# Designs tried in a protein design chat: VHH binders against q9y6x5. Part 380

Target 1, 379 residues: q9y6x5
Amino acid sequence: LPPKLLLVSFDGFRADYLKNYEFPHLQNFIKEGVLVEHVKNVFITKTFPNHYSIVTGLYEESHGIVANSMYDAVTKKHFSDSNDKDPFWWNEAVPIWVTNQLQENRSSAAAMWPGTDVPIHDTISSYFMNYNSSVSFEERLNNITMWLNNSNPPVTFATLYWEEPDASGHKYGPEDKENMSRVLKKIDDLIGDLVQRLKMLGLWENLNVIITSDHGMTQCSQDRLINLDSCIDHSYYTLIDLSPVAAILPKINRTEVYNKLKNCSPHMNVYLKEDIPNRFYYQHNDRIQPIILVADEGWTIVLNESSQKLGDHGYDNSLPSMHPFLAAHGPAFHKGYKHSTINIVDIYPMMCHILGLKPHPNNGTFGHTKCLLVDQWCI
Key: E = the ipSAE of ESMFold2; O = the ipSAE of OpenDDE; V2 = 0.75 times the mean of E and O plus 0.25 times the DockQ between their complexes.

## First folded at step 16 (VHH)

Design gc89 (framework vhh_7uia_1; at its last look DockQ between E and O 0.30; V2 from the best seeds 0.00; counts 0 for: pae E 14.6 > 2)
Fold by ESMFold2-Fast, scan of step 16:
Structure gc89 (fold): chain B 379 residues (1-379), chain A 123 residues (1-123)
Amino acid sequence: as target 1 above (379 residues)
Amino acid sequence: QLQLVETGGGLVKPGGSLRLSCVVSGFTFSSYDMAWVRQAPGKELEWVSSISGSGGYTYYEDSVKGRFTISTDNAKNTLYLQMSSLKPEDTAVYYCARTQYKYSGEWTPFDLWGQGTQVTVSS
């Protein structure tokens, strides 16, 4: 039978939560598997971009999902949470479920991973759930395990997405130990339920399972606001995305807009597109706007209003607070191995190797993850 | 017909308790995230509490944390707000409202509101 892989994302699961809280079920998972303590995600450190980077192995400038809110100047199309189903936005890359379905006589299944309810290169996940945050983890898990066990052609790649701890991180902030402890305990219990369900169905010993996340979370405050309205008048630009990375489309001379913004706040960096730091790999795409504003960690860009967010993400990907972790268990993985750091784009070629798929050209390096895999020892 | 009906408001002394109920008609509220929002006389709308439609997660404004408890009875299609240790500053019209969490980490604007129920905390 072909190898099988389940990829699970808990949105906004900051890496250092693992050392500050107890996770008995996750620790049992790791004991017989592997842990990568830090995953260096792509810039910008947001949900749509990083989820697509995990499944394509590409930087945002290469896969085209460059933010949660986007504008394409060539076609004049807009992307948002309420307008994310147009294949145009997703067609600059080939996600692993498409490759899985096209290279072999295999199926893919998805419980709400971003992009899986969109036909990409005329191929949609064989089984999928339309996004609805109110569908329980248990229902998502029931569908995924049903599809893994009862499909022809066999489901060999499956994804499962969960909104927490991101929602609680935004609402309470990561420094609210009481509320975050309660939420993280619930997540650990869901991991326990996942493992128990896979064992009961006879899947546990033959299924590769990866548990990861797209980004972390940092504490925000009403004392750390950047009022963009005090910098520049609304008539000079169109706002494509606001915070913590603002995407500015000038309505007048670009240099004039840049000059009004560049020294407005000591707590944000203002970049002309060509001056965006190379280390971000965030420049070579038409969807990246002519001027980008990057707020310092914990600062929120606003339009003459207060912010209700006590936690946020999207900040510089060098910040440890923005990093998730990766844990994995299964026949492809070593047992009891701990690794320090990988890049989020490295997950894709590793998953292709596990599934026996030929990866599309990507920005990941298989050598960074081969030490996690059996018969791929690094010394 | 989509409808939210709040009940359970009234006059209570400081330190007292009230339980607000919101009965949902025309949709299964476990398919949505639900919120309580209040408006004191002459003030703006203030979010108070939310519960995920998945049933696992509750959220509270700082001023009500530890005093208010949001809950649901999915079989009765009813949302509750148990209020304890009530203060004069809790005096407001309380609305239940419907919303949805999105991939972006934001909730949609409230798209369906009840008529409101008056809570008055006074000696």
Scores: ipSAE 0.597, ipTM 0.826, lowest interface PAE 1.6, mean pLDDT 91
Fold by OpenDDE, look of step 17:
Structure gc89 (fold): chain B 379 residues (1-379), chain A 123 residues (1-123)
Amino acid sequence: as target 1 above (379 residues)
Amino acid sequence: QLQLVETGGGLVKPGGSLRLSCVVSGFTFSSYDMAWVRQAPGKELEWVSSISGSGGYTYYEDSVKGRFTISTDNAKNTLYLQMSSLKPEDTAVYYCARTQYKYSGEWTPFDLWGQGTQVTVSS
């Protein structure tokens, strides 16, 4: 039987939550598997881009999902949470579920993972749920496990997505110990439900399971705002994305717009597209706008509106607060092994290896995950 | 151009039935998951029911399961909520809403709302 892999994402699960809160179920999961304590995600550290990086092994400039909100100047198309189903946005890469499904006697399933309800390269997951935040984790889990057990051809790759603790992180801020404790406990309980469900169905021993996240969360404050309206008239540009990385489309001369913004705040870096730091791997795509603004950690870019978010993400991907974790369990993984750090793009070649898939060209390094795998030598 | 218009609300006795309608304009109806949300006086918004754009999946909050039925007529660009066995606690303004929330972390999972229709269940 071909190997099976379930990839689970809890949105916005900051890596250090594992150190600051109790996760009995997740810890049990880790004890019988592996943990990567910190996963360096891709810039910008947003949900759509990073989820697509996980399943493609590509930086954002390469897979083309460069933000949660995008604009293509040629086609005049917009991408957003409410408008994300156009294959145009996704077709610059081939996600692993497509690769998997194109193999003989294999199929893919998805519960609300970004991009899974879109025909990418004319291929859509054999089984998928349209995104609906009102659908419980239980229902998502039930569908995924049903597909893993009963599908023909068999589902060998599945994804499961959940919105917490991201939503609560935004609402309460990651430093709210009282509220976040409650939220994270619920997450741990869901992990317990996941494990229990898999055991009940007889999947636990043979299924590879990865639990990870796309990004972390940093504390924001009403006292840390960058008001663009104080620096430039909004008639001079179109805002494609706002905070903490603003994408600016000038309506006047780019240089003039840049000059008006470059000194707007000591807590914000302003880059012309060609001057974006190489370390971000966030330059070589037409969907990246001519000017980007990058707020310092914990600062929020606003217009003449106050942000009500107490937590946010999307900042520099070198910041620990932006980093998620990765835990895994199954036949492919060691037991009781902890690793310090990997890059989020490294997950893709690892998953391909586990599934016996030939990976598409990617930015990941398989060597970084060898220590996690039973069939590899630890380097 | 984008618009949702609810109708069908009214006063009904406990145990009675109502059918709410929501006429959609300005977008492809089948491309979006739709929902009914209600707000009782002095209470927060409460999700009631959702239906996938494809119509293949329907979802209900526990308190209305078995009593309410969500459906669509794509040809009429209309969302429906058939309510039966109504209870006083079902009294609220009922809103039709288009699903938006996905991965942004927003608390409001909808980006388009109707004006609402009042449902009052009273003896």
Scores: ipSAE 0.027, ipTM 0.411, lowest interface PAE 4.8, mean pLDDT 93
Fold by ESMFold2, look of step 17:
Structure gc89 (fold): chain B 379 residues (1-379), chain A 123 residues (1-123)
Amino acid sequence: as target 1 above (379 residues)
Amino acid sequence: QLQLVETGGGLVKPGGSLRLSCVVSGFTFSSYDMAWVRQAPGKELEWVSSISGSGGYTYYEDSVKGRFTISTDNAKNTLYLQMSSLKPEDTAVYYCARTQYKYSGEWTPFDLWGQGTQVTVSS
């Protein structure tokens, strides 16, 4: 039977939480497997783009999910996390579950990973849950394990998504040790429940499990706001996405809008699309708007005078605060190995290798992850 | 205009019951997940219970399981919280809140809030 893989994301799990908080269950998972201490994610460091980068191995400009809020000028279509079902948005890439379940005698299962309830290239995950943030981790896990054990053709690739610690990170900020300790303890308990359930069902020894995240979280403050309305009349542009990377569609000449914005705040970089730094790999897609505004770490772009969030993400992907971790356990992985860093796009070719799938063209480098794998010569 | 309006709060003795209502206007009620969130004086907001837009899935914070029941009447655009076996620790302002399709939300998981209704449990 082909190897099996469960890919788990805990949204917004900043890499240094592992050093700054107690995780007895996750540390046991790591001790018996591998850890990548920092994963360099893709710009912009938002949820939908980075989850799709994990499963496609592509930069955002290449897979087409360039933000949590998007607009396509040609088709006049809008995308948001409450309007994400149109395959149009997802069809610029082929995610691993599509490739997997098109193989003979294979299925894919999904518990709320972004895009898994969409028929991408006319192919929807073989088993899936429609996204609903109110569904408990236990129910998501029960469905995934049931599908892994009881499906014909067998489920060989499964995904599981959980909203924490991102939701609490936004609410409290990563520096609120009291509240974040409580939140992260509950997440560690969920990881313990995951491992225990896999052991009880006889899956633990033969299932490869990756626990990772899409991005980190940085501290925000009501004292660090960039009030866009004080710099430019909102009637001069359409706002496609706001903070910390604003996507600006000019209603007047683009250069005029740029000139009104470029000196708005010393804590915000303003880019014409052609001037976006090459290191972001964030230029070559029609969904990237003509002007983007990139706030400095910890700064929030607002239209009104207030913001309810004390933590945020989406900033420059060179910032350590934006980086998640990766841990993995299973027959494909070494035991007790720690690795410093990989790129988030490297996860895709590694997963393809584990599953025996031929990867589509991608931006990942298999060589970056070879040392995690028992069947590879670590050169 | 988008509105959530809570009613049904009040003073009740320990062991008593209350039923909270949240009337929704300005959006399609069944297209969103809904929640009850509470805040005791000097405390942080605490999620209490959620219900899916379909009404098929309900979720409860550990301290209220078995005592509180969340429900909806989609024909009346109304969310309910039936509270039983009330304790002094349940004293709080209770808000109904709307959740979008957010994998966490860039701002908060709840994008629309009611004004709240006071629940006071005391002898």
Scores: ipSAE 0.000, ipTM 0.181, lowest interface PAE 14.6, mean pLDDT 89
ESMFold2 (binder alone), look of step 17: mean pLDDT 83; pTM 0.848

Design gc9 (framework vhh_7uia_1)
Fold by ESMFold2-Fast, scan of step 16:
Structure gc9 (fold): chain B 379 residues (1-379), chain A 123 residues (1-123)
Amino acid sequence: as target 1 above (379 residues)
Amino acid sequence: QLQLVETGGGLVKPGGSLRLSCVVSGFTFSSYHMAWVRQAPGKELEWVSSISGKGGYTYYEDSVKGRFTISTDNAKNTLYLQMSSLKPEDTAVYYCARTEYKYSGEWTPFDLWGQGTQVTVSS
C-alpha cells in the first residue's frame, strides 16, 4: 500500500498558545510524534498566501498568491475571497495534491484547504468540499476518513482546514484569556476526536498526520490606528489591500504618492516595490503593487474610521506572534522528538519525501526537516 | 421565501430571565452562522451573540457573557437566546440575523434580518 498523509490546519494557531494553555489531546499526539515549536511563515502572514506556501514550498512572489486581496497589473484582473475560483490566480505554482495525482495512479482528498476547490493546471483534487465556514469539523473529518478508506485509485494525500482559532483571535484578540481558553479547549477536543476517529477506522497506525497552522495572531487596539486619509487624498491612488500591509496602486506619479505617504506615521514603513527588504522575498511578482505600506506589530491601517478588530495578522514574519507550530505523528516520524524552528516552505519537500513524490523546484530545504523523519539522519 | 421570525420578548423585572426564539425558513439553516443583534431606544445596533451553523462555536459581547446563552436546534431550524440576570441596560429590540465567516478572517455583514422582538427590563 502506498504511504498516506493527512495535513490538518487550524487557522491562526499562534505557537506560544502551546505554552500558555493546556492541550491534553495535542500533548498525547506530540508525545508519540514530533513537535516543531515555531514555523517561520512567509510574508505577508495571511491565510491564502501561507496555506499555498505550505503545499507548494514557494515564497508568495513565486506562487502568485501574494495577499488575500490582489490586483494583477499585466492582465488587469482583481482577486478577492468572495469569488476567487479563477484558476489564473493559482496557476503560478503546482500544489502537492496536483503532483500527487499526476505522478502516480493516486487520488487526493480535501476538506476546504484554500485552492482545493479550484482546477489548477487543469487538475482539481479528486475529492473535495466547496468552501463553507458553517460546515462542522465533524462533517469535514467524516468526509476525509470516508475518502481515505473508500477510494480507487487510493487517496494518499488528504487535507483538512478549520477556521479556528483565527475567527476568535480576530473577534476577541489573543490576550483575551477567558474567550481564547474556551476556543483552544474546543480545538484540543477536536484533535482528540480526530485521533479517536482514525483509531476506530484502523487508519491511525499507518497514516502520517501533520497538524499545523498558517500564522499566529497579535493584539490590536483603537489606540493603535494609522489613518491614511490624514496623509493622502483618495483621488491619488487605488487601494488594493489595506491592513496591516497596504497595497497602493498610484493613479498619478508614483514618486508624488510615495512622498505623501513616506512620513505619514512613525508606526508604518513605506516601500517602493524595488526597496522592499530582500528578507521578505516579496518583490518579484506583477501582483505586488508599486507601493507597499507595512504597519508595525499591533497597528491597524484605516481609512478615516475605527477598526473593530481586537486581533490581526499579516505583520512581519520575523515576529514570533506571527509564527504557527507543527506537530506530526505516523510511521514516517520519530516519537517524542522536539525541534525548535523550520521555515513554512520546508513542509512541502518533507511531504513529497513521505509520499514518494518528486518535488517541483521550491524554496524549501529538505535538510531542515530530516531530524523529524525515521528514514533520515540528523546531519 | 427567506424569513426570520423572532418570538419570546416581553416585560421582565431586573434579575429576571427570558428566552428568545428565532424560526428560520427558506434556506439551509446549518449552512450559516446566526446572530442576535439589539437596538436600545435612541441607540445604534449592537451585536450581542453569534453561533456557528452547527452550534460548535459561540461568541458573546462582554457585557452579556455569563448571563446570556446562544444555542440552536437544527432539526427545528430555530435559534435561541437564553437571557438571565437581566438588567435595565438590556432593554432593546432584539433581532435575529444571518452572517458568514470568510477565509480572510472577517465576518460578512448581516444580510438577512428578522422583524425584531421587544425586551423591556423594568419594575
Scores: ipSAE 0.100, ipTM 0.588, lowest interface PAE 5.6, mean pLDDT 90

Design gc90 (framework vhh_7uia_1)
Fold by ESMFold2-Fast, scan of step 16:
Structure gc90 (fold): chain B 379 residues (1-379), chain A 123 residues (1-123)
Amino acid sequence: as target 1 above (379 residues)
Amino acid sequence: QLQLVETGGGLVKPGGSLRLSCVVSGFTFSSYDMAWVRQAPGKELEWVSSISGSGGYTYYEDSVKGRFTISTDNAKNTLYLQMSSLKPEDTAVYYCARTTYKYSGEWTPFDLWGQGTQVTVSS
């Protein structure tokens, strides 16, 4: 029987929430599994890019989902949530569910993980739900467990995505302890429901389960705004993405646009594409614009307006506030093991190993996750 | 027959309270996120509050946080907005709308709208 893996994401689950709030169900999961305290995500620290990095093991410049809003200079196409099902945007990489279906004639199942409702290299997840935020966690879980238990070829890789605590993090900010406490308790209860459902259906003992997230969250304020309209006239550029990483497509000479922006605010860095720090791995893709503005943590870039966000993400991936965690349980994982840090791109080769799949070339390092696995030596 | 009907608007003094209701027909809240959106005279549409399709999560624009409460009664197919500590700046036509939370972290599109109910806050 082939090994099975369920990958679960709670969007925007900042790693230090684990230390500041009580998670009895998640702690029970961890005590018989593994915990990675920090996962260093990819830049930019946004939902689409990081979810695709988890399942491809690639930096954003390599997998092509470089932001939640994108423009491709070669084809003149625009990307947003309104056209996220165009395969063009996803075809620069091969996600693990495609590899799973093609290498071993196995099935994949998906409850709303970004990209799973899109045919990528002419292959769509065998079982999937079209994205709809209104579908309950229970319905997503019911479908995933039904597919894990009743499919031929067998479902060996399954994904489950949940929008919280990201939505609440944006609207309340991570410093709103009262509201965040309520939201995080609900998430812990959902983790309890997940474990109970898997036990009830006889799946728990033989299923590998990873619980992770794509990024964290930082506090924003009306006192920390950068008004681009005070720096440069709108006629000089097309705005591709705004905050906290602005993607600028010049309508005039690039150097002239750069010179108007470079000294506008002490709270953002302005980069010509070739000057973007190498550590970001955010340069070698036609969807990365000629000028990128990177706001300092907690600062919001605006166009002569207020911002409604009390929390945001997308900031420098070296910031601990941007880091999620990873917890895992199952026959592939040690019990009661705690690890400090891995890179988010390391998750993909680890998952390929668990499933017995040959990974596509990727930016992850299998050695970083060896200590989590029972069949490996890390010393 | 998908329809949203708002009631409960009116004239109220600053510091007062109003409860808006939106009666839904042709669908159930468990299948959709619901929102309140307002438009002040001469201003653009402003998102005010949302509630998840499960009724488990509530969200507010910063200027109304702590003053407004969104809720549903699934048995009555009714969405509510309890407004307290009303300010002249809250004067607007209030719409209930059906929506979806997106991967980008926003509620868009608003694909079904009520006719709106006028809220006027003045002395």
Scores: ipSAE 0.415, ipTM 0.756, lowest interface PAE 2.6, mean pLDDT 91

Design gc91 (framework vhh_7uia_1)
Fold by ESMFold2-Fast, scan of step 16:
Structure gc91 (fold): chain B 379 residues (1-379), chain A 123 residues (1-123)
Amino acid sequence: as target 1 above (379 residues)
Amino acid sequence: QLQLVETGGGLVKPGGSLRLSCVVSGFTFSSYQMAWVRQAPGKELEWVSSISGSGGYTYYEDSVKGRFTISTDNAKNTLYLQMSSLKPEDTAVYYCARTEYKYSGEWTPFDLWGQGTQVTVSS
């Protein structure tokens, strides 16, 4: 029988939360599995881009989901909602559930992972839930465990997405220890429920489980705002994305717009597309706009208004505050092993190896995850 | 028809307590994030507290933490706000509202509102 993998994401779970709060259920999971303390995500450090990088092993410029709000200059299409179901936006890459279904006669299951309710290359996850934030973790888990029990063709890859601690990180900010403690304890309880459910159903010993996240969270403030309206008039540009990475489409000469923006705030870097730092791997895609503004950590770009967010992400991917973690348990993984850092794009080739799939060309390096796996030699 | 009906407002002295209720009809409130939003005389709308439709996550504005408690009763289709240690600054019209979290890290605008209930805290 083919190996099985459940990939779980807790959105916005900053790596250092593990050191600053108690997680008895997650600690028990890690004790008999592996922990990667920091995962270096892709730029921009947003939900849709990073979730798609996890399942494709590609930088955003290669997989085409370059932001949560996008404009394609060639086709003149707008990504008007983060739940856009037009396959056009997703078709620049092949996510692992598509590969899983096409290389072998296997099924995939999904509880709300970004992209799983969209037909990509004419292939949709065999079992899926349409995105609805009001659906409980328990209901998502009940569906996933039911689907994992299907045998013809077998469900070998399953995904489970949960909005916390991102929703609370935005609402309270990560420095609100009282509220974050409550939220993180609730998440740890959900991890306990996940493990107990899998044990009860006889799935635990033979299932590979990865628990990870897409990004971290940084504290924001009304004292750290960049008012774009004080820099440039709305008549000169179309705003494609705002904060903390603004995507600017000029209505006049690009150089004129750049000159109006470049010295507007000491807390924002202004880049012409060709000048975006190579280390971001955020340049070679038509959905990346001619001018990109990158706010400094904790600064919010606004249009003559107050920000509703006390926490945010999207910032420079070199910032530890933007990094999630990865924990895993199952027959493919060592027990009690800790690893310092991997790149988020490294998760895809590791998952392909576990499932026995041939990975599509990708930006990950399998060697970075070898020490986690029982069938590999650690270099 | 979709409807939210608030009750429980009134006049109380500083340090007093009130319990606000919001009866929901026309939808399953447990399927939505529910909120209390207030407006003091001559001020903008201020979010006070929210509770998740999944049942378990509660959120509070900093000035009300430790004093206010949001809860739901599914059998009665009712959202509550228990207010204690009330201050003159809590004087406002309190609205029950519906909202939803999106993948994009944004909370939706409050798209369904009650008519409000007046809370007055004065000596």
Scores: ipSAE 0.427, ipTM 0.758, lowest interface PAE 3.2, mean pLDDT 90

Design gc92 (framework vhh_7uia_1)
Fold by ESMFold2-Fast, scan of step 16:
Structure gc92 (fold): chain B 379 residues (1-379), chain A 123 residues (1-123)
Amino acid sequence: as target 1 above (379 residues)
Amino acid sequence: QLQLVETGGGLVKPGGSLRLSCVVSGFTFSSYNMAWVRQAPGKELEWVSSISGSGGYTYYERSVKGRFTISTDNAKNTLYLQMSSLKPEDTAVYYCARTEYKYSGEWTPFDLWGQGTQVTVSS
């Protein structure tokens, strides 16, 4: 039987939630599998960019999904909607489901992972669901498991995306112990349902399952706002993305816009594109705007309005609050092994190895994940 | 035909309780995220509470948290808002609405609205 892999994402699952809350079902999963305590994601620490980095192994400047809201200066196209179906935005990289379908004549299945409902390089996931936030975890799981058991060519790579705990993290903030406890318990119950469904269907012992996330969450406040309207008039620029990383397209001389912004707030760093720190790997793409504003952790950039968000992400990827975790179980993985940290771009070459696929050139390092795998020499 | 009909509004004293109902027709709301939105006299629309169609996840605006409870009865295709410890500041027309959660973390748009029901909290 060919190797099979199910990749599951719980959006916005901050790594240290594992230390501060009880997860009996996830702990049972980890006991007979592996845990990576921190995954260092890519900058900016947003949903679309990091989900695409997981499946391509590339930094955002290389795969082209550089934010959740984008403008391409060469083609003059705008991306500002999670339902954007234009392949243009996704075609700068080859995600693993495309490679899976083309290299080995295998099928892929997807329940709402970002990009899986878009034809990329003229290839769409063999089985997929159009994005709809109202569709239950159970329905997504039912479709994925049906496709894993009833496909020809066989489904060897499957993805499952869930919006929580990100939605609740934004609404309540990660410091709201009462509300976050309730939400995280529901997620743990969904993990229990996932495992039980796979066992009931006879898939559990032969399926590799990865549970991960794209980013974490940090506490915001009405006391930590940066009012951009106090810095610069709207006539001077076009706003491409707002918070916590603002993407500024100047309508006048770039230096004049930069000078109006650079000393406006002590809680915001202002960069000309060429001055963005190299460690971000966030410079070499036409979709990265001429001026980028980066708010300090917990600060929200606003346009003369209050913010309703008590939690947010998108901040500096060196911040532990922005880091997710990775847990995995299956024939490819050791049992009861804990690892401290990997880079989010390292997940892609590991998954290619498990599936027997030749990876496209990528920014990940296979050596960083070898201790997780039974067929690798760790030391 | 898609329709939302709110009922249950009225006059109540501060500290009192009231239950709003929204009957949905033309679709099963368990397949959609639903919200309560209010508009006080002379003010803008304010989001109050949401419930996910998928898993019963509930969300509340800060000022109503602990006082209001959103719930559904899927068999009756009905959305509820149980309001307790009502304050004069809760005086508004209350609308039920259909909404979506985007990958970006934003709740948008409210694309199907009811006619509204008036809640007045006064001594």
Scores: ipSAE 0.169, ipTM 0.635, lowest interface PAE 5.2, mean pLDDT 90

